# VH-VL binders against UPF0215 protein NEQ431: the designs that were tried, part 13

Target 1, 198 residues: UPF0215 protein NEQ431, of Nanoarchaeum equitans (p61151)
Amino acid sequence: MKKFARFIGIDDGYFVRNVHKKTKLIGAITKHTILDGVLSREITIDGDDVSEKIIDMIKNSNHYYQIRGIILYGITFAGFNIADVELIYKNLGLPIIIVMERPPKDIFYKAIEKYKPNGIELIKKAGPIYKTKTPFGYTYYQVYGIDKDTASNIINNLAIVSKIPEPARVAHMIARGVTKGDSSKPRAGGDSNPGPAG
Short names: E, the ipSAE of ESMFold2; O, the ipSAE of OpenDDE; V2, 0.75 times the mean of E and O plus 0.25 times the DockQ between their complexes.

## First folded at step 6 (VH-VL)

Design e27 (from be15 with heavy chain Y100H V102K Y108F; framework fv_becotatug; at its last look DockQ between E and O 0.54; V2 from the best seeds 0.00; counts 0 for: pae O 3.8 > 2)
Fold by ESMFold2-Fast, scan of step 6:
Structure e27 (fold): chain C 198 residues (1-198), chain A 127 residues (1-127), chain B 107 residues (1-107)
Amino acid sequence: as target 1 above (198 residues)
Amino acid sequence: QVQLQESGPGLVKPSETLSLTCTVSGGSISDYYVHWVRQAPGKGLEWLGVIYYSGSTDYNTPFTSRLTISVDTSKNQFSLKLSSVTAADTAVYYCARDEHTKTYGSGFTYEGYFDYWGQGTLVTVSS
Amino acid sequence: EIVLTQSPDFQSVTPKEKVTITCRASQSIGSYIHWYQQKPDQSPKLLIKYASESFSGIPSRFSGSGSGTDFTLTINSLEAEDAATYYCQQSDSWPYTFGQGTKLEIK
């Protein structure tokens, strides 16, 4: 893949489960590390609509023809709204890289088993978790429709200020900023109440 | 910066309810979880439970029937109540912060380490 | 629950000595281990998070390593102020658990 290709990073906004029913889904399009566009949709907290909203957001964008790949900041959005990478790939024809700062804990898998019975199968579709060393530490990642070595190169090319590649990092900052009013804690994520682990 | 401070009676009689509060200053209460950890004299650390900003709780199994943790977001206060106490509940009680972070998406987001602790409050259970 | 076993329980050490403390988990926990220092009559203080990442302001003589079930905290050149009890803690599974502690006394 080309060093200066366009990617879209995707993340969700701030929410509180007992207060909000929906939150923002943000797509940040970058050419290399430079922001080129921003897309938005709403998704349902703990719902099942994130895959269709990702597809709708990208497919109806004037940027679609320029995008070379999708970078998801995690696989769960707005709580346990889980991305179906196979469905997304089938509909858009774009490779998907899922990035995370650390591999999931046992606590995470137990929560999915308890609150989202079919979620483990969706997560399995994303395949094995790999890691790549950046100047900022290890970024953990999964791939769909692209090989792991090409994805590692893309992550390293785009990890300029943190171990999270810029499209995903910028999407996170925008999502937090427009939903919480402040982007100053980008690592805090969108969920102020992620629920019990077990 | 964030500070946590425990308060409550230093002496509780056997069979009564131990009641403590943890007051948090600095930072946004929605950006972290508060855990309660205790330490019996000369012993190690024991995790009791956690509370989220929303009021959701998880308790360590030995304490499930006796322990209640609650939050008052208007006062930035977290409360711990432990009923039917015995001499075995004599300990220093700490509240500690576990900050929100993104793991594998937004479903379950906390660091898992305690970056800031209260100073601890000694509770003695005796007649 | 995940049981964490530390070694040694106690060690009397000389200033400038290199000290190694181990923590063994009863099952694999990835890198979800954190290390704390507790001085007498004080609350625990975070030293190392995620097995090997130094917490802000922690002296460079402290380092951590390991993954899976075997973890190590190293103090490269012991100072007098390092007399304390050291605890490992896991965050992979509920409930969170601590090791039994390692007490270091300075000669």
Scores: ipSAE 0.693, ipTM 0.843, lowest interface PAE 1.2, mean pLDDT 88
Fold by ESMFold2, look of step 7:
Structure e27 (fold): chain C 198 residues (1-198), chain A 127 residues (1-127), chain B 107 residues (1-107)
Amino acid sequence: as target 1 above (198 residues)
Amino acid sequence: QVQLQESGPGLVKPSETLSLTCTVSGGSISDYYVHWVRQAPGKGLEWLGVIYYSGSTDYNTPFTSRLTISVDTSKNQFSLKLSSVTAADTAVYYCARDEHTKTYGSGFTYEGYFDYWGQGTLVTVSS
Amino acid sequence: EIVLTQSPDFQSVTPKEKVTITCRASQSIGSYIHWYQQKPDQSPKLLIKYASESFSGIPSRFSGSGSGTDFTLTINSLEAEDAATYYCQQSDSWPYTFGQGTKLEIK
């Protein structure tokens, strides 16, 4: 893939369910691995607006015509706000790579079934989960509008300090930094998680 | 530095309710799952249940009718109540923390391991 | 619920030997297994998370491997202080479950 292609990484910020109504959605645009722009929107905790906000954020940016792909840090945002990759692809014409540190647990699927019934359908649209070896361990990913081997090469070209590609890693850092005040502070297993299945 | 400490009566009579408190210091309980795990003398570990700051709970199936786990956010405390106890409930009871310690999680992150444990408290069920 | 079966239940061991403890899950759990060491009258201590990732401060002689249903904890060169009971624990599904334990004692 092109050495200087631009990618946008997307992640959500810190929140406390039942306290906050919205949190930040951050887009980090890189030229290869160099930060080239930052976009932001607000999304609704446990809402349905993340796909619309991703589309709006990218379409209305000065970078739209230079972006060659979207890297989502997970498919869930602000709890149960789940990205519709089919809708995003249809509206933007951009390939989508969803990256994860680990494959989803059974608990994850059970929580989606219980708290967001349409969410399994959205996850299925993103296709099977693949893995690729990086110098930092295995990265797990799904693809939409791009083949898995091309996506694997993109991930490896952009994963320079961790197994998470720079656009997504930087989006995560900015999102945490602007909502929690320090991007390095760990979160408990409840910021983006539902409670245990119950 | 997070610390967990169990407290409560060490002796409980059969048919009564076992009540324990887990006090968390050195961190905010809004960021953690607290689990209860017990260990009968000379036996293995048994997971009892979990509570999140919001009050959501899951209980191990044998305990669903007898177990209540709750949180008091104003005191940074979690509580366990186990009703109708018998000698089989004699055990060391632990509270343990489940957290996300990484900065680069997916949109849905859940650790699943216990990095901090209380020291445990022995509860004996005897008349 | 997911049953974790450890092998062996008990093993008498000699320092410097390589020791292998297995944990078999009743269904696939990916890599969502964690290993703990428990010495007498102490709380469990986390050794390995996610099947193969060493927890902070754990001696390098401890390693883990496996995926799916079959998992292994290895102590490459046993030290006398490693005499303890070892537990695997899965976090893929509710309820969380532990293996029955493997007790290691020095001969």
Scores: ipSAE 0.452, ipTM 0.762, lowest interface PAE 2.7, mean pLDDT 86
Fold by OpenDDE, look of step 7:
Parts: structure tokens; C-alpha cells; sequence
Structure e27 (fold): chain C 198 residues (1-198), chain A 127 residues (1-127), chain B 107 residues (1-107)
């Protein structure tokens, strides 16, 4: 794959679980350092619609045929709205790389088991967690529809200013900016709760 | 800058309920997990439990039957209640903040270290 | 629960010396270990996060290393102000646990 191929990074916006019912899903289409497009949808907090929304978002984009891969900033969105990488891949035909700063702890999986039926099955579809050393530290990642070595290269090529590949980083910034008001603000707690209120 | 401060009675009788409050200032209560940690005199640190903004909690196993942690978002306060106290519950009690980062999406992510602590409050269990 | 065992329990050292404190986990915890400094009548203070990442404002003489089960906190050149009890803490799984502490006295 060419170094400057277009990728779409996907991340979700800020939310407070007991206040908001939905948050933004942002897709940032980048070519190296160039932002070519921004896509957006709304997804349900702790819902099951993130895969559908990703598919809809990309498929209906004018940039669809320019995109060579999807970079997901984690596999969970809007709380425990878990992406079905198999479903997404089957529909879009784009390789998926899930990136994360650190692998999840056991309590993450326990929370999924507790609060999200069939969530573990979805997570298992993403396969094992690999790591690659970038100039900014280790980036952990999972792959679907692409081999781990190619994905590692992609991650390293797109790790321009941080260990998070640029498409996902930009998506994150945009998502925070439009939902929280400032992308530079610290991450709020609403989207990091281990489960539903109560 | 975010600050945490514990408050409550310094003396509790055996079999009674120890009640403490952690007041958070300088930051949104919704941004962080808040943990309770205690330290018996001259001893090490013991994790008691955590509360999330959602109100969900996780307790250390020995305390599951006696410990209740709650949150009052309107007051930016967390509360700890430990029932049926004994002399073994004499300790300095801390509330501490757990920072969050985007590690694996927006599911259950936290740093797992305590970057800000309250000053601690001594609770003595004595008849 | 994951048991963290520190070594030594106590150490008396001279200023400018190098000090090494170890923390061993009962099972592999990756890099989910953090180090705290606690001075008498004070709250613990975060020094190192995730085994080797220095927390903001921490002097460069403090460093951490290790992965899996064996971790080390190093103070390269002790200052008098470093007299304290040091704790390791794991965040790999519930319940969070601490080492028993290492008391460091400065001669």
C-alpha cells in the first residue's frame, strides 16, 4: 500500500452516560497530513448501531472509493457500542485496523460481559492484540482484512505526531471539538464508565 | 487544579457505620473515577473501592458486604459508608482520582493510577 | 488478588547514593504498575506510572523499569527530601493492590 493512501479514522464524541442518549461518530479522511473530508453520524450510547452507522457513513460518502482502509480508535464507541468488524468489512470491503494506546484490562472484558450481551463475541472478531513501536511509543492494534505486518507499517507511516495514526487522531480531535467544545480539553468521564448508570 | 478533600467524624463506635465525604473542587466530577483508599496507622495502603460517574461501583472483596460508595453530582461529592466497623477499620481514609485516557475507544477506559489525593482523614474506631 | 511484594522493606542510605526498590507481582501485569511516594503525615504522591513513565513534575532522578512481574523504582542520586515510604500499585485488575511499602531513610 502506498504511503500516502487515504484512510478514514473513526472515533466518537464526548458524552455523559446519564445525560446524553447519543453522541457523534466522526470519520476523518486523511492522506498523510492532509484532511480531505469529515463524516459524521450519531450513535446511541451503549447501543448497537455503531457498525451500521460506520457503514452508512462511509458508503454514502463521496470519498468512499478513495479510502483504502479504516482506522478505528478502539473497538467500543459511545460506551459499549461495539463495532462489528466482520460486518463492516463485509459491507465495505475495506481493511480495518483498530488502534489503542494500551491494551484493555481484564475489567474491561468483565464489564463487557456484564453489560453487553454478545459483546465479547464481537470483540473476539477483532482477533489478537499486536503492538508496533512507533517514534512515539508502542501502538497496540488489531486487524481485520489485513495482515498484521502490513497494518504495522500503515500505523508507523501514519504515526506522524503521535502514536495514534493520524486519521484516528484527527477523528478524535474533531469528535471532541464538536461535542465538548474544545478538542484540547481533558477527556471527560462520561464515556469511560464501566456500565450503565445504577 | 482539581482538589479532593475528605471529611467526616474522626471517631466511630464499634458496630456503627463510618461515613465520610469526599468533596471535589476545581474540576468536573464526571471526568474521573474516584477511589477510596485507607491506611491503618503505621501500615500500608489498602484499596477499598471505586465509583464511576454513572454511579456504578466496584468494591474490594472484603468490603462488599459493608461498603457503600455513592456520588452526589449536584454537590460534587462522593460518600463512603462502612458499616459494622471494628477497631480494624481504624485508618486514614483517602479519596483519590483516577485519570482517564482514550485507550481502547470509549468503552471502559481509565489510567488506573491516582494522580490526585485528598489529604486523608483519620477515623478511629473506639468504644 | 494480585499480590505485590516490595524489597527491601526498609533502607537507610546516604545522600547522593543510588537506591533501587523492587516490586514483584504474583502474576504478570504487563506495565500496569505505578509508584508512589508518601512522606509522613502526607498523602501518597504519584511518581511513576505504567512502570517507566515519569509523572509530571517528578524529578529526573526518579525512574522506573520492568514489565511482567518484576519492577524497579530507581532514585539515581538521593536527596534528603526523598526520605519517605514508597509504594508500588497495580492496575491490571480488580482489586487494585499496593505493595507493602519500602521505607527509605536518609542518613
Amino acid sequence: as target 1 above (198 residues)
Amino acid sequence: QVQLQESGPGLVKPSETLSLTCTVSGGSISDYYVHWVRQAPGKGLEWLGVIYYSGSTDYNTPFTSRLTISVDTSKNQFSLKLSSVTAADTAVYYCARDEHTKTYGSGFTYEGYFDYWGQGTLVTVSS
Amino acid sequence: EIVLTQSPDFQSVTPKEKVTITCRASQSIGSYIHWYQQKPDQSPKLLIKYASESFSGIPSRFSGSGSGTDFTLTINSLEAEDAATYYCQQSDSWPYTFGQGTKLEIK
Scores: ipSAE 0.050, ipTM 0.645, lowest interface PAE 3.8, mean pLDDT 89
ESMFold2 (binder alone), look of step 7: mean pLDDT 88; pTM 0.911

Design x01 (framework fv_relatlimab)
Fold by ESMFold2-Fast, scan of step 6:
Structure x01 (fold): chain C 198 residues (1-198), chain A 127 residues (1-127), chain B 107 residues (1-107)
Amino acid sequence: as target 1 above (198 residues)
Amino acid sequence: QVQLQQWGAGLLKPSETLSLTCAVYGGSFSDYYWNWIRQPPGKGLEWIGEIYHSGSTNSNPSLKSRVTLSLDTSKNQFSLKLRSVTAADTAVYYCARDEYTVTYGSGYTYEGYFDYWGQGTLVTVSS
Amino acid sequence: EIVLTQSPATLSLSPGERATLSCRASQSVDSYLAWYQQKPGQAPRLLIYDASNRATGIPARFSGSGSGTDFTLTISSLEPEDFAVYYCQQYSDWPYTFGQGTNLEIK
């Protein structure tokens, strides 16, 4: 793939279980690292509709003809709504790269086994987890419809301000911003001093 | 407040099996990884391995062939067995809590730092 | 495995002085870096996690900074109880690893 090829990053928005039934699904299209378009749909919390919504969002977009690949920020969306990478690939003909900040621990797989029938089967379709060294650390990833070395090059070409490639990073920010009202990182542990009084 | 209390054999001969147990008081046993960490005299800390309430384990590759981690969920205890000990296994052994929580919006989130530690057990391997 | 190198090995200072302790990683650990304090005969005590967040009950004089491969623990004004060994730890990848420690001693 060429340096200035377009990719779409995909992530989900904020939600609260037992309060919300749906959240936003955001696709951010970049030309290299520059934002070129935004797509949106709604997906069901802990549902089974994320794959069909990804397909619908991309296939019916005027951007479809220019997109060269899909970057998913994880394989689970809106809780345990799990992407079927084989189905997505079959319908769109676009390679898929799944990116993660850190590899999943056993508790993640146990939660899927407990709360989502057949979820492990969907995760297995994405194949083994690889890692690639970026200037910002190791990015962990899975591939479908593309070889791991080409995917490693794509990740490195798009990891400009963090180890998460820009399409996925931007999709994450937009998804949180439009659903939570603020895309900023939550403050871990808090501060001893309260915020200003005014 | 969470407290970890540990016990086990302090003096061993080469080739014996080290056995240590850690009990968790005052807090939840589930949704955390429980760890063993050791410190040879005058040296730094070395992570041994972790176990989750479900029985899932991960161990340091340098020790994996000799390490067995187990749980007793009825007592909120977890244990370390290190077989075929040598003088190089002489160390203070600590149990410690690491948090791992599923974050539904992102699918998963985990910590990896140790917020509560046991008091430590000195294990000496000598003839 | 990721190797953490702490410097200096020993730091001799007086109460009231500023202490600056360094931890360098052999490869990027992003911000997945913690600091611990250990006094003789005691278990380590968590001070800082995620490179810069103070753990509960840790005095404001302790602060952490850095990302990637270069990290710093700063104690703005040393109290007598602060003289101890300090360890950094990464949790970016398995196995989790610790630095060799910096011994902060009274001058």
Scores: ipSAE 0.013, ipTM 0.581, lowest interface PAE 7.1, mean pLDDT 85

Design x02 (framework fv_relatlimab)
Fold by ESMFold2-Fast, scan of step 6:
Structure x02 (fold): chain C 198 residues (1-198), chain A 127 residues (1-127), chain B 107 residues (1-107)
Amino acid sequence: as target 1 above (198 residues)
Amino acid sequence: QVQLQQWGAGLLKPSETLSLTCAVYGGSFSDYYWNWIRQPPGKGLEWIGEIYHSGSTNSNPSLKSRVTLSLDTSKNQFSLKLRSVTAADTAVYYCARDESTRTYGSGYTYEGYFDYWGQGTLVTVSS
Amino acid sequence: EIVLTQSPATLSLSPGERATLSCRASQSVDSYLAWYQQKPGQAPRLLIYDASNRATGIPARFSGSGSGTDFTLTISSLEPEDFAVYYCQQYSDWPYTFGQGTNLEIK
């Protein structure tokens, strides 16, 4: 992959169950680690619309033709709104890397089995969980439409301030900022400026 | 093994501000909601509020006007301030971890059940 | 707010007996219901979450059942250390609320 390849990181905004019905879905497009664009949609808390909204957000943007891959900050959004990586790949033709700070616990899978009848099958589509060592610790990840070693290299090239690749980290900051009004934390070794709104 | 240790002023006069701090050891701080729960002597439990590492807070509507929650991520600590106390605020105060976590998703799901608790601090409000 | 009502208020039993504790919600909480044990001078200890899942380290004699508005905590054969106050808690709606407690006392 070229050094200046563009990736889109995707994350969801702040919400409280039984208070909010929807939250923001943010796509942050980076050229390597530099923010190049922001996309937004709304998704339903514990709904089934995140895959459709990811596809719609990317496919109808002026950035689509420049994007080389998608980095999802987890596979669940707005609670148990679960991304269908096969459907997303089929519609966009873009490889997908799912990143997570730690591997899922058994209680997470039990909750999905209880509340989402097809949820385990969606997670299985994403394949095995791998790990890669960054300067900031281990990043756990899954891949669809790309091999694990290429994905490991992409993660390491984009993990410049934390173990989460910049497109996903920036998407998280923006999503929190526009939904909560503040993505900042006490200054203790990192810029948490929420950046421009989508 | 996760441990929560709490401290703060135990004896207050009416109208003063209660201040309690809870420190988290042996586990991840940034992926959980951190809670305060109180129990008046001989009575049941009352949820006070929660805070996430981003600074996001939610509080019990009955207490919201008097509650301030804060955190210090550099020390893995979170704090409760309850202003304008009265005798009705006399209780054992607990900090607790909500087992919700960002394990495999960016949705900050909170389950709302509490798996680890601090030792408790008896706060007495008397003239 | 959702009100949880526990029954009985006091349950007097002997070691070896089966204990059945009830928790009823004023409106549906689905399965977002937890059970705690509290001994004098101690913080509550999580026993059951999501109505029926045992927390880590909790003995198999503890089980939870129910959904919607009616929930039960069962202790299949009481041990001396099980005599304590038990609380149910819902996390389906804000604010989180607890039942008033059932005191399980030795007969």
Scores: ipSAE 0.020, ipTM 0.473, lowest interface PAE 4.8, mean pLDDT 85

Design x04 (framework fv_izeltabart; at its last look DockQ between E and O 0.11; V2 from the best seeds 0.00; counts 0 for: pae E 6.5 > 2, placed apart)
Fold by ESMFold2, look of step 7:
Structure x04 (fold): chain C 198 residues (1-198), chain A 128 residues (1-128), chain B 111 residues (1-111)
Amino acid sequence: as target 1 above (198 residues)
Amino acid sequence: EVQLVESGGGLVKPGGSLRLSCAASGFTFSSYAMHWVRQAPGKGLEWVGEISSSGGSTNYNEKFKSRFTISLDNSKNTLYLQMGSLRAEDTAVYYCARDEYTRTYGSGYSYYYGMDVWGQGTTVTVSS
Amino acid sequence: DIVMTQSPDSLAVSLGERATISCKASQSVLYSDNNYMNWYQQKPGQPPKLLIYDASNRATGIPARFSGSGSGTDFTLTISSLEPEDFATYYCQQYYSTPYTFGQGTKLEIK
């Protein structure tokens, strides 16, 4: 890619299940790696509205016709609110790249089967998980409406401080900052990652 | 095959130094946090410290911090424990262990599984 | 430091019977709806093996007869029907804050 292209990275904010009903959905629009805009919606914890909210957020923005792709930080939002990549692609005409640090383990699929059975089909629509090497380790990803090698190049162009591309990384930081007050605070103490949602 | 192999244990006099190694195979070492845990003969488990997947952040059990240093070499997939000013109470089997603490597949689950892979241990004996 | 105290120090249980091991933390290990404590099994001459993570979740490949429960400061490991492979020493461990401390261990013996 020879020109600066705009991408939107999408992630949700902090929530406490059975306490909060909704949390924030953040879209971070970058021109290459420079933040160019921020969009916000609310989504329902364990609900079914994330796809509609992504579509609405992007389609009603001033950036819609300049955005060349959507980078989702995982396929689940606000717990088990699962993105329908087919629906999003049909409505926006934008390629979708789902990024993750590691593939899900069996416990995730067992939880979907038990607690969100309609989500199985949504996960299947996202296709196989690929991996690509970045200077920061392997990034795992799925694609919709774009070939895997083009997506790999996009990931590597946008992964400048982390194996997660900047649009998704920045969306994550903003989402946590807005809902927790500080994007950098550890969950339990020290610098460990969060555990399973309760 | 995912495997951890410790080496470098042996007999050392009080006040001496020793460097333990933990060689990782079957996984990318830089994608995990690594721990040292020890077990004195007939006793329970004691956490020594940890080092982040990037190698830049360490945490120690404070009773060892001034005498022990944890480091890693990502190019060799090898974890190290440098021990100095050794005492008789440091006699133990020393284990390395890996720990996965990464966000995956979105906010539905962030996986942490504890220390899921351990080496067989290397024995350090501190005796005059 | 958070002190993890197990009881009993040892117990003998007949095959097919229930075994119960308790672990008490000197302060709460609950944060953001997650209990930051694990259970490990150690058989003689072997390294520890992760059994239960986050108080109640079985690690991959752990039989259903093992279960964990409790929250905050009080935790329990239960083996519902003891099998010959289950005699071992069991350790609880908190990972709420450094240093990550283990309980003193509970030796489980077959009667």
Scores: ipSAE 0.016, ipTM 0.496, lowest interface PAE 6.5, mean pLDDT 84
Fold by ESMFold2-Fast, scan of step 6:
Structure x04 (fold): chain C 198 residues (1-198), chain A 128 residues (1-128), chain B 111 residues (1-111)
Amino acid sequence: as target 1 above (198 residues)
Amino acid sequence: EVQLVESGGGLVKPGGSLRLSCAASGFTFSSYAMHWVRQAPGKGLEWVGEISSSGGSTNYNEKFKSRFTISLDNSKNTLYLQMGSLRAEDTAVYYCARDEYTRTYGSGYSYYYGMDVWGQGTTVTVSS
Amino acid sequence: DIVMTQSPDSLAVSLGERATISCKASQSVLYSDNNYMNWYQQKPGQPPKLLIYDASNRATGIPARFSGSGSGTDFTLTISSLEPEDFATYYCQQYYSTPYTFGQGTKLEIK
């Protein structure tokens, strides 16, 4: 949309299910691609409170009046704490874009079916999955309260380091950094999985 | 301590039925999906089926779908396997196992699973 | 169904030596950054014990001498220096799609 529009990217922190009851929820506000603010809350692992916490975090912020849209890094948080995009939209009046590195497959839907009785219903509210080609590859996305073409333009305008738009990428890095102490991906028995270049 | 304890196995004639139980303790049972896995004498592992943490959804190995039913009771912290129309080939040790998962970094839609806690097994023998 | 094939069916190894066990899936079990496959250890008269999940992550309490590697269809379990308690049967398993399937097992025997 607008060159100087502010977006908030949202992601969750690191957790271990049998050790932790809660993890951090981070909102990173960017003006275009430049970090302009950070918001935080805590959410319950496998809970039902992420939608409420997103609403509370944004609505009670001094940044609310300037935010033009929400970018969620996936629809699931802290395990199977699933965002209700309809509820969020109704309360904030802000369009929502859900971004993913790859489209969900049967394994993901089976996981939702196993752990959240109403989970598939919540995911269906977010509508069909689209894709857009960035200089860094395809970003997969869903939209609520905004058309897919406008969302595609927003994603491409904000994808400057990776195929994940900057507000969501920065939220992800902050959330992992403050909860795990390191924003890089876990080692897989070698050096072949480096995090995004800073 | 986290523990699963199976019961209900025994000797049954072909065409008979048995109900196996798996009692859970030391963890929040209602937060975990559960599995049944069997092992015939001297053979490998065979997945029977799984049930959601709420008990509202099940998935079966098609081999067992028409004869076996998985259920659970969260108020009793207990998982069940109802076995009908038993055959000699159903002779095996039956294990219950807890489903565990964690989130993949860098993706909002990927989780990975393991069966991290297993019961001791209960033996079912189908013979005349 | 996804077929999991292990090799070898059995191997005899000496204490302190390296053991390598292979597992092949009939189709890719990679989704996003995860390989939906596990390794289990089973000793006679005992239930299986989870060793490795997501192809390369050690489960809680599993010694560093156990490591998993591979991606997509080809996977390896390595025990770098065998201890007496490591002689057991090892199973790979996919949880990419139902029915979840196990390999036929590899028996590790004292030489």
Scores: ipSAE 0.502, ipTM 0.757, lowest interface PAE 1.9, mean pLDDT 88
Fold by OpenDDE, look of step 7:
Structure x04 (fold): chain C 198 residues (1-198), chain A 128 residues (1-128), chain B 111 residues (1-111)
Amino acid sequence: as target 1 above (198 residues)
Amino acid sequence: EVQLVESGGGLVKPGGSLRLSCAASGFTFSSYAMHWVRQAPGKGLEWVGEISSSGGSTNYNEKFKSRFTISLDNSKNTLYLQMGSLRAEDTAVYYCARDEYTRTYGSGYSYYYGMDVWGQGTTVTVSS
Amino acid sequence: DIVMTQSPDSLAVSLGERATISCKASQSVLYSDNNYMNWYQQKPGQPPKLLIYDASNRATGIPARFSGSGSGTDFTLTISSLEPEDFATYYCQQYYSTPYTFGQGTKLEIK
């Protein structure tokens, strides 16, 4: 892939469980440091619609054919709304890179297993977690439809101001900004992956 | 200031029950896992269990699973350890501690993958 | 359960000297190129304090003289030049799998 190809970063917005039923799903289309477009949908908290919303969001975008890959900021959205990377890839034909700041702890898998019967299977579709060193620290990632070395290069090329690739970072900022009111403030009472109440 | 404060410790007879509390200030439980760790007098650290701050999922040391229950009250930003069938060997200082949890697969602030904030501990003495 | 074994149980070291503490896990705590290993410091009457996370990263506020190394099953905590406040008990801890377990502790004393 070209160094300055367009990628779409995807992240979810702020929400409070038992207060909000849905939150925003944001796609940020970037070319290196340039933000070319912003897409948005709503997804259900702890629902199962994030994959279809991602597909709908990208397919109906004017930038669809300019996008070379999808960077997901985690595989879970709006709590335990888990992306089906296989389904997304089959529909869009775009390679998927899932980025995370740290590998998951055992308790995270236990939570998914408990509250989402098919959750572990969806996560397994994403394959093993890899690690790449960026100027800002290690970025952990999973891949679908692309080899891990190419993905590592993409991550490093897009790690411009943080270890999170720019498309995903920008998507996060936008999502939080439009839902919480300020992307720079810590969350209070909300979580991007809170799991079911109880 | 970020702080954890344990309470509820005291003297209890064998077979008794006790509920410990851990009140958090300066932060919310959101995005953290909360742990209970105990330390018998003059001994090392022993992990009791953990709970996810938002989902309520718990993991226990099997040693305690049948007798201890960990829970959260998010509205009070308080962690609990309900202990039953207490034994002399349960005599210890009980600590609560926070740890990074929910941000692994999601966006947001990054924290240490360790217990970075501890309470001062509360002492439980089980004696006849 | 993963058993964490520290060595030595106690160590006497002079001020300004290097201290080295070993921690061995009964099984590997390495996953996806991350070592699920932490080090804590505890002083009498105080709760533990996080020193090192993920085997080699210093926690916030931890002086540079503290360092962690190792991978898989063998880990080391090193204090390059001991300060008076460094004399304490140190614990390693794995968070690879539940139950999370600690080493038995190493008491670092002034020589």
Scores: ipSAE 0.024, ipTM 0.600, lowest interface PAE 4.9, mean pLDDT 88
ESMFold2 (binder alone), look of step 7: mean pLDDT 88; pTM 0.922

